# Ledger of designs, part 17: VHH binders against Mucin-19 (Muc19)

Target 1, 175 residues: Mucin-19 (Muc19), of Mus musculus (Mouse) (q6pze0r851to1025)
Amino acid sequence: STCHVYGEGHFRTFDGESYSFDGLCQYTFLEDYCGQENGTFRILIESVPCCENGLTCSRKVIVTFQDQNIILQDGKVTAVQTAESTDCRERSANLYSIHTVGLYLIVKLLNGIILIWDKYTKVSVILDPSWQNKVCGLCGNNNGDLKDDFTTRHSSVAAGALEFANSWKTSQECS
Key: E = the ipSAE of ESMFold2; O = the ipSAE of OpenDDE; V2 = 0.75 times the mean of E and O plus 0.25 times the DockQ between their complexes.

## First folded at step 6 (VHH; framework vhh_7b18_3)

Design g05 (from f06 with D103T S104P S105E; at its last look DockQ between E and O 0.03; V2 from the best seeds 0.00; counts 0 for: pae E 10.2 > 2, placed apart)
Fold by OpenDDE, look of step 6:
Structure g05 (fold): chain B 175 residues (1-175), chain A 120 residues (1-120)
Amino acid sequence: as target 1 above (175 residues)
Amino acid sequence: QVQLVETGGGLVQPGGSLRLSCAASGFTFSSYDMGWARQVPGKGLEWVSYITSGSSTKYQDSVKGRFTISRDNAKSTVYLQMNSLKPEDTAVYYCAAGEYLWTPEGFDYWGQGTQVTVSS
């Protein structure tokens, strides 16, 4: 299943729900924590406005996977290892791979998650079937039910896209 | 039914300008990558420019600095602004659509084409 965000905040969840939201904060695009302390990955997204008109021209993506932080920004990928890693270079090589195909940058994680970025506003995440009903965030919960795609960070179902998206802000101080 | 309809072609003098439009229907336009290709009779199809659904763009070297691709999702239309046209730009221009442009050959849908003729 695939989740997408593109343009001026158009989303399509894994279960096929479409909604629009163009917030200026950092949001949880996809994670497996889902209110628990024990998670294995988190994908965050931020809108990067255009210098001239303030419209969203790009999206910054931050992938946290094990002891690796992968940052997609300014058409480039940067990998930062957390301080907990003792052997940084060998671990990173086995945890993910990066590919460039055409205009797209592709990050493949060892856990079966594929991230596709056009270096601007289009971000896609592909999950293998093993992630069914094991994720949450702006991409939904990937459980095959459209009715609960707007499940908030608080495990409630939001009435609308704005409420849903706002619940996935990484900081409440951001508006 | 998927449709791509090109307009804006015609005859223009060298150094002139044209703006091609491609009106799309039958699919979620905003999520698709769009592009333009051209073909001279008796020659192969060559890519001119494409734009992702995220507004990433690419141009053929021969048209860089002269052509600009853009899209209006509200109108489900992709454009090709062609400036400083040259006789070698004479061709049938085709609009194309694909969900992901991994390669120039990755387009799923094509228009019927519009003739562009650059001649003195």
Scores: ipSAE 0.812, ipTM 0.911, lowest interface PAE 0.6, mean pLDDT 92
Fold by ESMFold2, look of step 6:
Structure g05 (fold): chain B 175 residues (1-175), chain A 120 residues (1-120)
Amino acid sequence: as target 1 above (175 residues)
Amino acid sequence: QVQLVETGGGLVQPGGSLRLSCAASGFTFSSYDMGWARQVPGKGLEWVSYITSGSSTKYQDSVKGRFTISRDNAKSTVYLQMNSLKPEDTAVYYCAAGEYLWTPEGFDYWGQGTQVTVSS
């Protein structure tokens, strides 16, 4: 299953629902928390405007996976650990890999999630089939049913894309 | 370090043929799935074909019947025979390898690419 966004906020969910939403805030693209505290990852997106007038020039992507923060911004990928530890007995895991292929950056997470970024506005996520019914966000819930793809952060089904997408905003200070 | 090296690209006229080769090193070739992707000018990266370690093959619809993927485990090499080439096949072609693949985009290793140009 693939979800993507490009251009001025043109989305296609994992279940194939297409909608347009070009909000200027930070939104949950995909996560497995879904109202619970036992999640393992979040993928957040932000539209980066050209002239501060609402036109999208690029996207910033933030991937939180365990104690890793992987940031896709300004055509570059940076990764930092959010937990500080000097204990060398902690698990040394290759939790992700980053590949540059032509114009694309591909981030492969150990948990079966592949993120593809064209270094500009197009962000795609591909899920291992094991993620069916386990995710939520702007990409929908990946349950094969288009009827409930507009499920909001509060577990209600929105009538349209605007209510749905705004429910996934991560900061109330953004208008 | 793992290395995948593509060769066989070049300029060819429409209707012509090319054979791409990808020589692999730094891993046990016979246990890996191998594949080809391409970067088409003005379009994104797209999957072309893959062949599993068990020699099962898959092809993108636009190349099926014209392209053939094969592998030679003794030479650690995967091939892409491209027949009846069209201008739309013009791209940089990348070799890729993975040990467990649920999609072609999930390959673990990628080559540097070779240019294929189909024009008069």
Scores: ipSAE 0.000, ipTM 0.373, lowest interface PAE 10.2, mean pLDDT 78
ESMFold2 (binder alone), look of step 6: mean pLDDT 84; pTM 0.847

Design g06 (from f06 with G106P; at its last look DockQ between E and O 0.89; V2 from the best seeds 0.00; counts 0 for: pae E 5.5 > 2)
Fold by ESMFold2, look of step 6:
Structure g06 (fold): chain B 175 residues (1-175), chain A 120 residues (1-120)
Amino acid sequence: as target 1 above (175 residues)
Amino acid sequence: QVQLVETGGGLVQPGGSLRLSCAASGFTFSSYDMGWARQVPGKGLEWVSYITSGSSTKYQDSVKGRFTISRDNAKSTVYLQMNSLKPEDTAVYYCAAGEYLWDSSPFDYWGQGTQVTVSS
């Protein structure tokens, strides 16, 4: 299943719901925490505005996966490790791989998640089938039911996209 | 029914300019990558340029700096501005669409083509 965002915040969830949301904060695109403390990854997104028009010129993507922060920004991928690892090169090489095909930069995570980025505003996530009904965020819950696709961070079902998407903001100080 | 309709082809002198347009219908244009390919007489089909739904662009080396691809999602239209045209640019130009386009990816939809002829 695939979720993506492009342009000025046009989303398509794993279950096929389409909505628009152009918030300027950092939001949870996808995670497996979902109200629990025992999750294994987070994918966060931020819109990067153009100075001239205030339109979205790019997106920054932050992947947290097993003591790694993998950052997609300015057309580049960097990995920043939490400082406690002794054998970081070998562990990093085992945890993810990076490929380029045409315009696309593809990050494959060991956990069966594939991130695809056009180095601009288009970000896509493809889930291995084992992730069914195990995720949450702006991409929805991947349970095949459109009626609860707007499930907020607090497990309530929002009536509209604005309430749903703002619940996935990572910091309430941003507005 | 999906349609991709190219316009703007024609006969032009070397060094001239043309602007191709591709009007799309029957699918959610803003979510698709768009591109241009060309069929040179006696040769196979080759890609020219593409633009993602996120507005990232790529060009074949032989047209880089001379051709510019752009899209207008409100009008469901992709453009190819072709400047400094050479006789080697003579071809039938096709508009193409796919969810993820790259140099050798399969295209989901194709237009009918528009002839571009550069001769003196």
Scores: ipSAE 0.099, ipTM 0.574, lowest interface PAE 5.5, mean pLDDT 83
Fold by OpenDDE, look of step 6:
Structure g06 (fold): chain B 175 residues (1-175), chain A 120 residues (1-120)
Amino acid sequence: as target 1 above (175 residues)
Amino acid sequence: QVQLVETGGGLVQPGGSLRLSCAASGFTFSSYDMGWARQVPGKGLEWVSYITSGSSTKYQDSVKGRFTISRDNAKSTVYLQMNSLKPEDTAVYYCAAGEYLWDSSPFDYWGQGTQVTVSS
């Protein structure tokens, strides 16, 4: 299944729900924590405005996977290892791979998650079937039910896209 | 029914300009990558430019600095502004759509094409 965000904040969840939201904060695009302390990955997204008109020109993506932080920004990828890693280069090589195909930057994680970025506003995440009903965030919960795609960070179902998206802000101080 | 309809082609003198339009229908335009290809009679199809649903753009080297691709999602239309046209730009120009445009990947949908002729 695939989740997408593109353009001026158009989303399509894994279960196929479509909604629009263009907030200026950092949001949980996808994670497996879902209110628990024991998660394995988190994908965050941020809108990067255009220098000229303030419209969203790109989306910054931050992938946290094990002891690796992968940052997609300004058409480039940067990998930062957390302090917990003892052998940074060897671990990173085994945990993920990066590919460029045409305009797209592709990050493949060892856990079966594929991230596709056009270096601008288009971000896609592909999950293998093993992630069914094991994720949450702006991409939904991937459980095959459209009715609960707007499940908030608080495990409630939001009435609308704005409420849903706002619940996935990484900080409440951001508006 | 999916439709891609090209307009804006015609005859122009060298150094002139044309603006091609491709009106799309039958699919979620905003989520698709769009592009232009051209074909000279007796020759193969070559890519000219494409734009992702995220507004990333790519151009063939021969048209860089002269052509500009853009899209209007509200109108479900992709454009190709062609400036400083040369005789070698003469071809049938086709609009194409695909969910993802990878290098050498086929598009899902194609228009019927519009003739562009650059001649003195």
Scores: ipSAE 0.821, ipTM 0.910, lowest interface PAE 0.6, mean pLDDT 92
ESMFold2 (binder alone), look of step 6: mean pLDDT 84; pTM 0.843

Design g07 (from f06 with F107M Y109V; at its last look DockQ between E and O 0.03; V2 from the best seeds 0.00; counts 0 for: pae E 14.2 > 2, placed apart)
Fold by OpenDDE, look of step 6:
Structure g07 (fold): chain B 175 residues (1-175), chain A 120 residues (1-120)
Amino acid sequence: as target 1 above (175 residues)
Amino acid sequence: QVQLVETGGGLVQPGGSLRLSCAASGFTFSSYDMGWARQVPGKGLEWVSYITSGSSTKYQDSVKGRFTISRDNAKSTVYLQMNSLKPEDTAVYYCAAGEYLWDSSGMDVWGQGTQVTVSS
C-alpha cells in the first residue's frame, strides 16, 4: 500500500482516503509509536514555502529509524546518527539504502518501508503487507478501513481533515 | 474516459516561440507526473521534459534554457513553453502522463500529438 502527499497539501492515505491540508508546522506523516513508547520509526514532514509567492515549493522529510535520522531537504539527503557509535557509516549502510531514479530520491529502510521524494513537494511511502494496522499519522492507520483513516493522535476519529491533521502536529505551539 | 489532448502546435520561424497545451481528463491530474516527448519522422521517440506532481522538472539537454514545462492542476493542463525554436525542434510533440515517470515505461497515457514545424 502507498501513501502520498503532494502540491499544496494533497494527501492520499494507505486506505485510499483523499484530503487536503496546508499546514505550516511539522507533522507526523507516518509512525508506529501510535501512543506507545516502543515505536521503531517516525517520518515527519514540513512544508517549505517559496520565497516568491508563499506557495509550498518543497517538503522537508525527517525519518527517524533506530539510531539514524535521515533528512530530506533542499534536494538532498543527509543522515545523522542519534546515538554515539564508533562506526556510524557501517551502521547506516545496514539500516537503509538511498537510490536516485530520475527526479526521485528513494530511501529504503531495513524494516521494509520505502520513501520516495521528488526533491520538492511529492512524498510517497510504500509499506509491505506486514505493516497492516501497525501505523498511524497523516497517512492513516493502514487497516483497510477508509472510515477510520482520520484517527487522531489521541486514538479518536476526527470529523474532518483539519482536526485530523492538527492532531498530528509534533508541537502544539505551532499553528 | 482517460484522455490527453495536445494543442498549440504549428509553423514558426527559427527563433520564434510556441506554447503547447495538454488538457487531461478522466484521471486525478494533480497526482500524476506529466511530460512531453517528441518524434521526428523516421526517428524514435525522445523525451523533452516532464514535471512531477510535486513540481519537480526535468529537461532534455537540447532544450534546456529554451523550453519551460509547467502545470495548472485547477485546469488539469500541462504546458510547454518553447522559446528560441530551432529547425531541429521540428517534430510531433506528444503529451504523456504517469504516476511516476521513471522512464518511458512509466507512461500510462499518451495524447495524439501536435505538429511543431520550425522553418524559414
Scores: ipSAE 0.803, ipTM 0.906, lowest interface PAE 0.6, mean pLDDT 92
Fold by ESMFold2, look of step 6:
Structure g07 (fold): chain B 175 residues (1-175), chain A 120 residues (1-120)
Amino acid sequence: as target 1 above (175 residues)
Amino acid sequence: QVQLVETGGGLVQPGGSLRLSCAASGFTFSSYDMGWARQVPGKGLEWVSYITSGSSTKYQDSVKGRFTISRDNAKSTVYLQMNSLKPEDTAVYYCAAGEYLWDSSGMDVWGQGTQVTVSS
């Protein structure tokens, strides 16, 4: 299953719903918390304007996974360990891997999630089959049913993309 | 040196068929999961299909029933048979390999891609 976003906020969910939303805040692209505190990861996105013209120039992607905080920004990927006692230069080969294919930067996480970034505005996430029915966020719920892809953070089904996407804001203080 | 090489792309009319091949070298092919991803113009990469080392298969819903993935361990090659092609299938198709694509192992090999164009 694949979810992606590109350009000025053009999304396609895991179940095939397409919508546009160009919010200026940080949003949950994908997580497995889904209204519970027992999740294992979050992928957050932010649109980054290039200059005073106001167009989206890039995206910042923040992945929290176990004790890793992996940041895709400014054409680079960095990983910061939050709970381990080693410095950030020591990376476990068993936690994630980073590869390049043409212009794409690919981050594979140990949990079977593949994050693909063109170093610009396009972000894609590919899930292995084990994640069916276990995720939520701007990418939808990956259950094969388009009728509930606009499920908000509050477990209601929004009628439109604006209500749905704004429910996934990570801070209600942003507007 | 670990390498994947895709072949079989080209121009085909809507409703037509193509078979992509991905030749692998430099690793024990039979122990790896293999897959195909595609870069659709104006969009990022998306998974198309994969086949485990045990030959179990999975497909993206949009290609299910039209595309068939298979592997030949003796030739170290994975294939993607694409039938009933649509203009939406136009993309650069990439072959990928991982020891356990759906568990905690990292993916470590991608090919250079082959262009598939579906147009009248």
Scores: ipSAE 0.000, ipTM 0.127, lowest interface PAE 14.2, mean pLDDT 75
ESMFold2 (binder alone), look of step 6: mean pLDDT 82; pTM 0.822

Design g08 (from f06 with S55R; at its last look DockQ between E and O 0.85; V2 from the best seeds 0.00; counts 0 for: pae E 4.6 > 2)
Fold by ESMFold2, look of step 6:
Structure g08 (fold): chain B 175 residues (1-175), chain A 120 residues (1-120)
Amino acid sequence: as target 1 above (175 residues)
Amino acid sequence: QVQLVETGGGLVQPGGSLRLSCAASGFTFSSYDMGWARQVPGKGLEWVSYITSGRSTKYQDSVKGRFTISRDNAKSTVYLQMNSLKPEDTAVYYCAAGEYLWDSSGFDYWGQGTQVTVSS
């Protein structure tokens, strides 16, 4: 299953719902927390506007997975541990890989999540089948049912994309 | 159902310019990566330039600085502006589309091609 966003916030969820949302804050693209404290990852996105006209020039993507904080920004991928460890070499081994294929930067996580970025505005996430019905966020819940794809952060089904997407904003300080 | 139609080819002198257009229909153009490939006589098929649905671009080294790819999602059209043309640019130029163009793989759709001839 694939979810993507491109351009000025044109989304397609894992279950095939298409919508547009032109938010300039940070939002949860995908996570497995979904109202629980025992989640294992989050993928956050931000639209980076052009200085002159406020249109989307790029996207910043932040992946939290285990003790790794993987940042896709400015055409580059930076991976840092969120905590200092004397076992850094062994701990970070096999957690993720980063590749460039043609136009794309590809981040593969050990948990079966593949993140694909064209170094600009197109961000895609591919989930292996084990993630069915285990995720939430702007990408929907991956349960095969379009009726509840607009499930908000608070587990209600929004009437439209604006209410749904705004519920996934991570910081209330953003206007 | 899907159609990619190239236009703008022709005969030009070395140093000249051409602008190729590719009009697309039958799929959601704005979500697809687009590209140009060329079939050089006696050589084979090679990729020239790509532009993603996110507007990231890439060019073959031999055309960097001379060719510019762009897209107009409202018109479902991709363009290739070709400047400072050389005899080795002579080829049939094809428009191609795919959801993810992976360095010349992942093509779903191809056009019929347009001839570009650069000759003294």
Scores: ipSAE 0.214, ipTM 0.633, lowest interface PAE 4.6, mean pLDDT 83
Fold by OpenDDE, look of step 6:
Structure g08 (fold): chain B 175 residues (1-175), chain A 120 residues (1-120)
Amino acid sequence: as target 1 above (175 residues)
Amino acid sequence: QVQLVETGGGLVQPGGSLRLSCAASGFTFSSYDMGWARQVPGKGLEWVSYITSGRSTKYQDSVKGRFTISRDNAKSTVYLQMNSLKPEDTAVYYCAAGEYLWDSSGFDYWGQGTQVTVSS
């Protein structure tokens, strides 16, 4: 299954729900924490406005997986190790791979998650079927039910896209 | 039914300008990558320009600085502004659409084409 965000905040969840949201904060695009402490990955997205007109012209993506932080920004990828590895290069090579195909940067994680970025506003995440009903965020919960795709960070179902998206802000201070 | 309809082609003098339009229907335009290719009779198809649904763009080297691709999702239309046209730009220009532009094979739909002729 695939989740998408593109353009000026058009989303399509894993279960196929479409909605629009153009927030300027940092949001949980996809994670497996879902209110628990024992998550294994988190994908955050931020809108990056254009200098010319302030419209969203790129999306910054931050992937946290194991001890790796992978940042997609300014048309490039940067990997930062968080703490514990004696050989960060070797660990990184084993945990993820990066590919460029045409206009797209592709990040493949060891856990089967694939991230596709056009280096601007288009971000896609492809999940292995094994991730069914094991994720949450702006991409939904991937459980095959469109009715509960707007499940908030608080495990409630939001009435609309704005409420849903706002619940996935990484900070309440951002509006 | 998917449709891509090109317009804006014609005859122009060297150094002139044309603006091609491609009106799309039958699919979720905003989620698709769009592009332009051109073909000279007796020659192969060559890509001219691409624009992703995220508005990433790419141009063939021969048209860089002269052509500009853009899209209007509200109108389901992709454009190709062609400036400083040269005789070698003479071709049938085709509009194309695909979910992902990995390469030229990434496009699933094609228009019928519009003739562009650059001649004195």
Scores: ipSAE 0.820, ipTM 0.909, lowest interface PAE 0.6, mean pLDDT 92
ESMFold2 (binder alone), look of step 6: mean pLDDT 84; pTM 0.845

## First folded at step 7 (VHH)

Design h01 (from f06, 13 letters changed; framework vhh_7sr4_2; at its last look DockQ between E and O 0.82; V2 from the best seeds 0.00; counts 0 for: pae E 9.3 > 2)
Fold by OpenDDE, look of step 7:
Order: C-alpha cells, then structure tokens, then sequence
Structure h01 (fold): chain B 175 residues (1-175), chain A 120 residues (1-120)
C-alpha cells in the first residue's frame, strides 16, 4: 500500500482516505512507535514555503531508522549517524540504499519500507503487507478501514483533518 | 473513463510560439504526474517535458530554455508553452499521465496527440 503527500498538503493515506492539511510545523508522517517505547522507525515531514508567495515549494523529510538519520532536503539526501550507537559505520552500509530514478530520490530501508521523493513537494511511502496495522501518523494506521484513518497520537479518532494532523505535531509549541 | 485531450497545435513559422493544452478527466489529476512527448513518423517517441504532482519538472535536452511545462489543478489541465520553435520541433505531441513517472513506461494514460508543424 502507498501513502503520499503533495502540493499544498494533499494527503492520501494507506487505506485510501484523502484530506488536505497545510501546517508549518514538523509532523509524524509515519512511524511504528504509536504510543509505545519500542519503535523501530520514524518519518517526519516539514513543509518548506516559497520565499515569493508563501506556497509550499518543497518538503523536508527526516527518516530515523536504527542509528541512522536520513535527511531529504534541498534536492538531495544526506545521512547522519546518531551518537547513541558505537557500531554505526559497519551497520549503516546495509541499513538502507539510495537510488535516483528520473526526478525521484528513492530510499529503501532494510525493513522493507520505500520512501520516494520528487525533490519538491511529493513524498510517498510504500509498505509491504507485513506492515498492516503496525503503523501510525499522517499516513493513517494501514488497517484497511477508512473509518479510523484519522486516529490521533492519543489513539482517538479525530472528527476532521485539522484535529488529526495537529495531533501528529512533533512539538506542541509549534502552531 | 480516463481521457486526455490535447489542443493548441498547428502550423507556425520558425521562431514562433505555441501553447499546447491537455485536458484530463476520469482520474484524480492533482495526484498524477503529467508529461508531454513527441513523435515523428518512423521514429521513437521522445520526452519533451514532464511535471510531477509535486511540481518538479524535467525537460528534454533539445527543448531546455525554450519550452515550459506547467499545470493547473483547478482546471485539470497541463500546458506546454513552446517558444523559439524550430523546424526540428515538428512532430505529433502527446499528453501522458501516470501516478509515478520513472521513465516513459511509467505513464498509464496517453492522449491521441496534436500535430505541431514548424515551417517557413
């Protein structure tokens, strides 16, 4: 299944729900923590506005996977090792791969998650079936039910897109 | 039913300009990548330009600096502004749509094409 965001915050969840949200904060796009301490990955997104007109010109993506931080920004991808792991260099070589196909940067994680970025506003994540009902964030919970796609960070179902999206801010201080 | 309908083609003198339009229907236009290709009889179809749903653009080498691809999601239309046209730009121009465009094989839908002729 595929989740994506594009343009001025147009989202389509894994289960096929469509909604619009244009926030200027950092948001959890996808993770497997879902209120627990034992998560394995987190994908964060931020909108980068145009200097001229305030429209969204790009999206910054931060992928945290094991001891690696992968940053998609300014048309390129960079990787930073976290200080928490002493064995980072040997492990990092097999944790992910990066490919360029046409206009797209593709990041393939060892856990089977594929991230696709057009170097602008389009971000997509592809999950294999093994991730069913194991994720949360702006992409939804991937459980095959459209009715609960707006499950918030607090495990409640939001009434609307704004409430839903705001619940996935990484910091409540950002408005 | 998915439809891509090209318009704006015709005869123009060298150095002239044309603006092609492609009106799309039958799918969620705003989430699709859109592109323009051109083909002459007996030759391969070549990329002219394409634009992602995220507004990233790519141009064929021969048209860079002269052509501009754009889209209007409110009108479900993709455009190709062609300036400084040359005789070698003569071809049938096709509109294409795909959810993800990796290459020419990534397009799911094609228009019937519009003829562009550049001649003195």
Amino acid sequence: as target 1 above (175 residues)
Amino acid sequence: EVKLVESGGGLVQPGGSLRLSCAASGFTFSSYDMGWYRQTPGKQRDLVAYITSGSSTKYGDSVKGRFTISRDNTKNTVYLQMNSLKPEDTAVYYCAAGEYLWDSSGFDYWGQGTQVTVSS
Scores: ipSAE 0.788, ipTM 0.896, lowest interface PAE 0.6, mean pLDDT 92
Fold by ESMFold2, look of step 7:
Structure h01 (fold): chain B 175 residues (1-175), chain A 120 residues (1-120)
Amino acid sequence: as target 1 above (175 residues)
Amino acid sequence: EVKLVESGGGLVQPGGSLRLSCAASGFTFSSYDMGWYRQTPGKQRDLVAYITSGSSTKYGDSVKGRFTISRDNTKNTVYLQMNSLKPEDTAVYYCAAGEYLWDSSGFDYWGQGTQVTVSS
């Protein structure tokens, strides 16, 4: 199953729902926490505006997986350890792999999640079937049912995309 | 259901210009990556250019600086502006669409092709 965002915040969820939302904050694109504390990963996304016209020129993507923060920004990927390790080069090599194919930068995580970025505004995530019913965020819940695809952070079903998407903001201090 | 229709091919002299168009239908155009490939007899298809739904572009080495790919999501159309054409550009040009373009194998749909001939 695949979720993506492109351009001025045009989303397509894992279950096929399309909506537009171009918020100025950081949002949860996808995570497995879903209201619990025992999750294993988060994928956060921010729109990066053009200087002059304020339109979206790129996106910043932050992946938290194990003790790694993998950051996709400015056409490149960097990994920042969030905890001390004794041999961080070997640990990084075991947790994810990075590939470039044409325009695309592809990050494959050990947990079966594939993140695809065109180094500009398009971000896609592919999940293998084992993630069915285990995720939440702007990408929806991946349960095959469009009726609850707008499930908010607090487990209510929003009537529209704006309420749904704003519930996935990571900081309430952001407007 | 899905349809890609190329147009704008033809005969042109060396140094000339052509603009190819590909009209698309049967899918959500704005969410798809679009591209142009070309093929001469006896050769495999070569990348000319592609453009992601996020508007990032890639060009084949032999056409960089001479060709420009663009898209118009309101008309469901992708364009290839070809300038400074050479006899080596003679080929059938194919429009392609794909959800997740990694290389030429990532395109799900292909058009029927349009002939471009560059000769004196």
Scores: ipSAE 0.011, ipTM 0.399, lowest interface PAE 9.3, mean pLDDT 81
ESMFold2 (binder alone), look of step 7: mean pLDDT 81; pTM 0.810

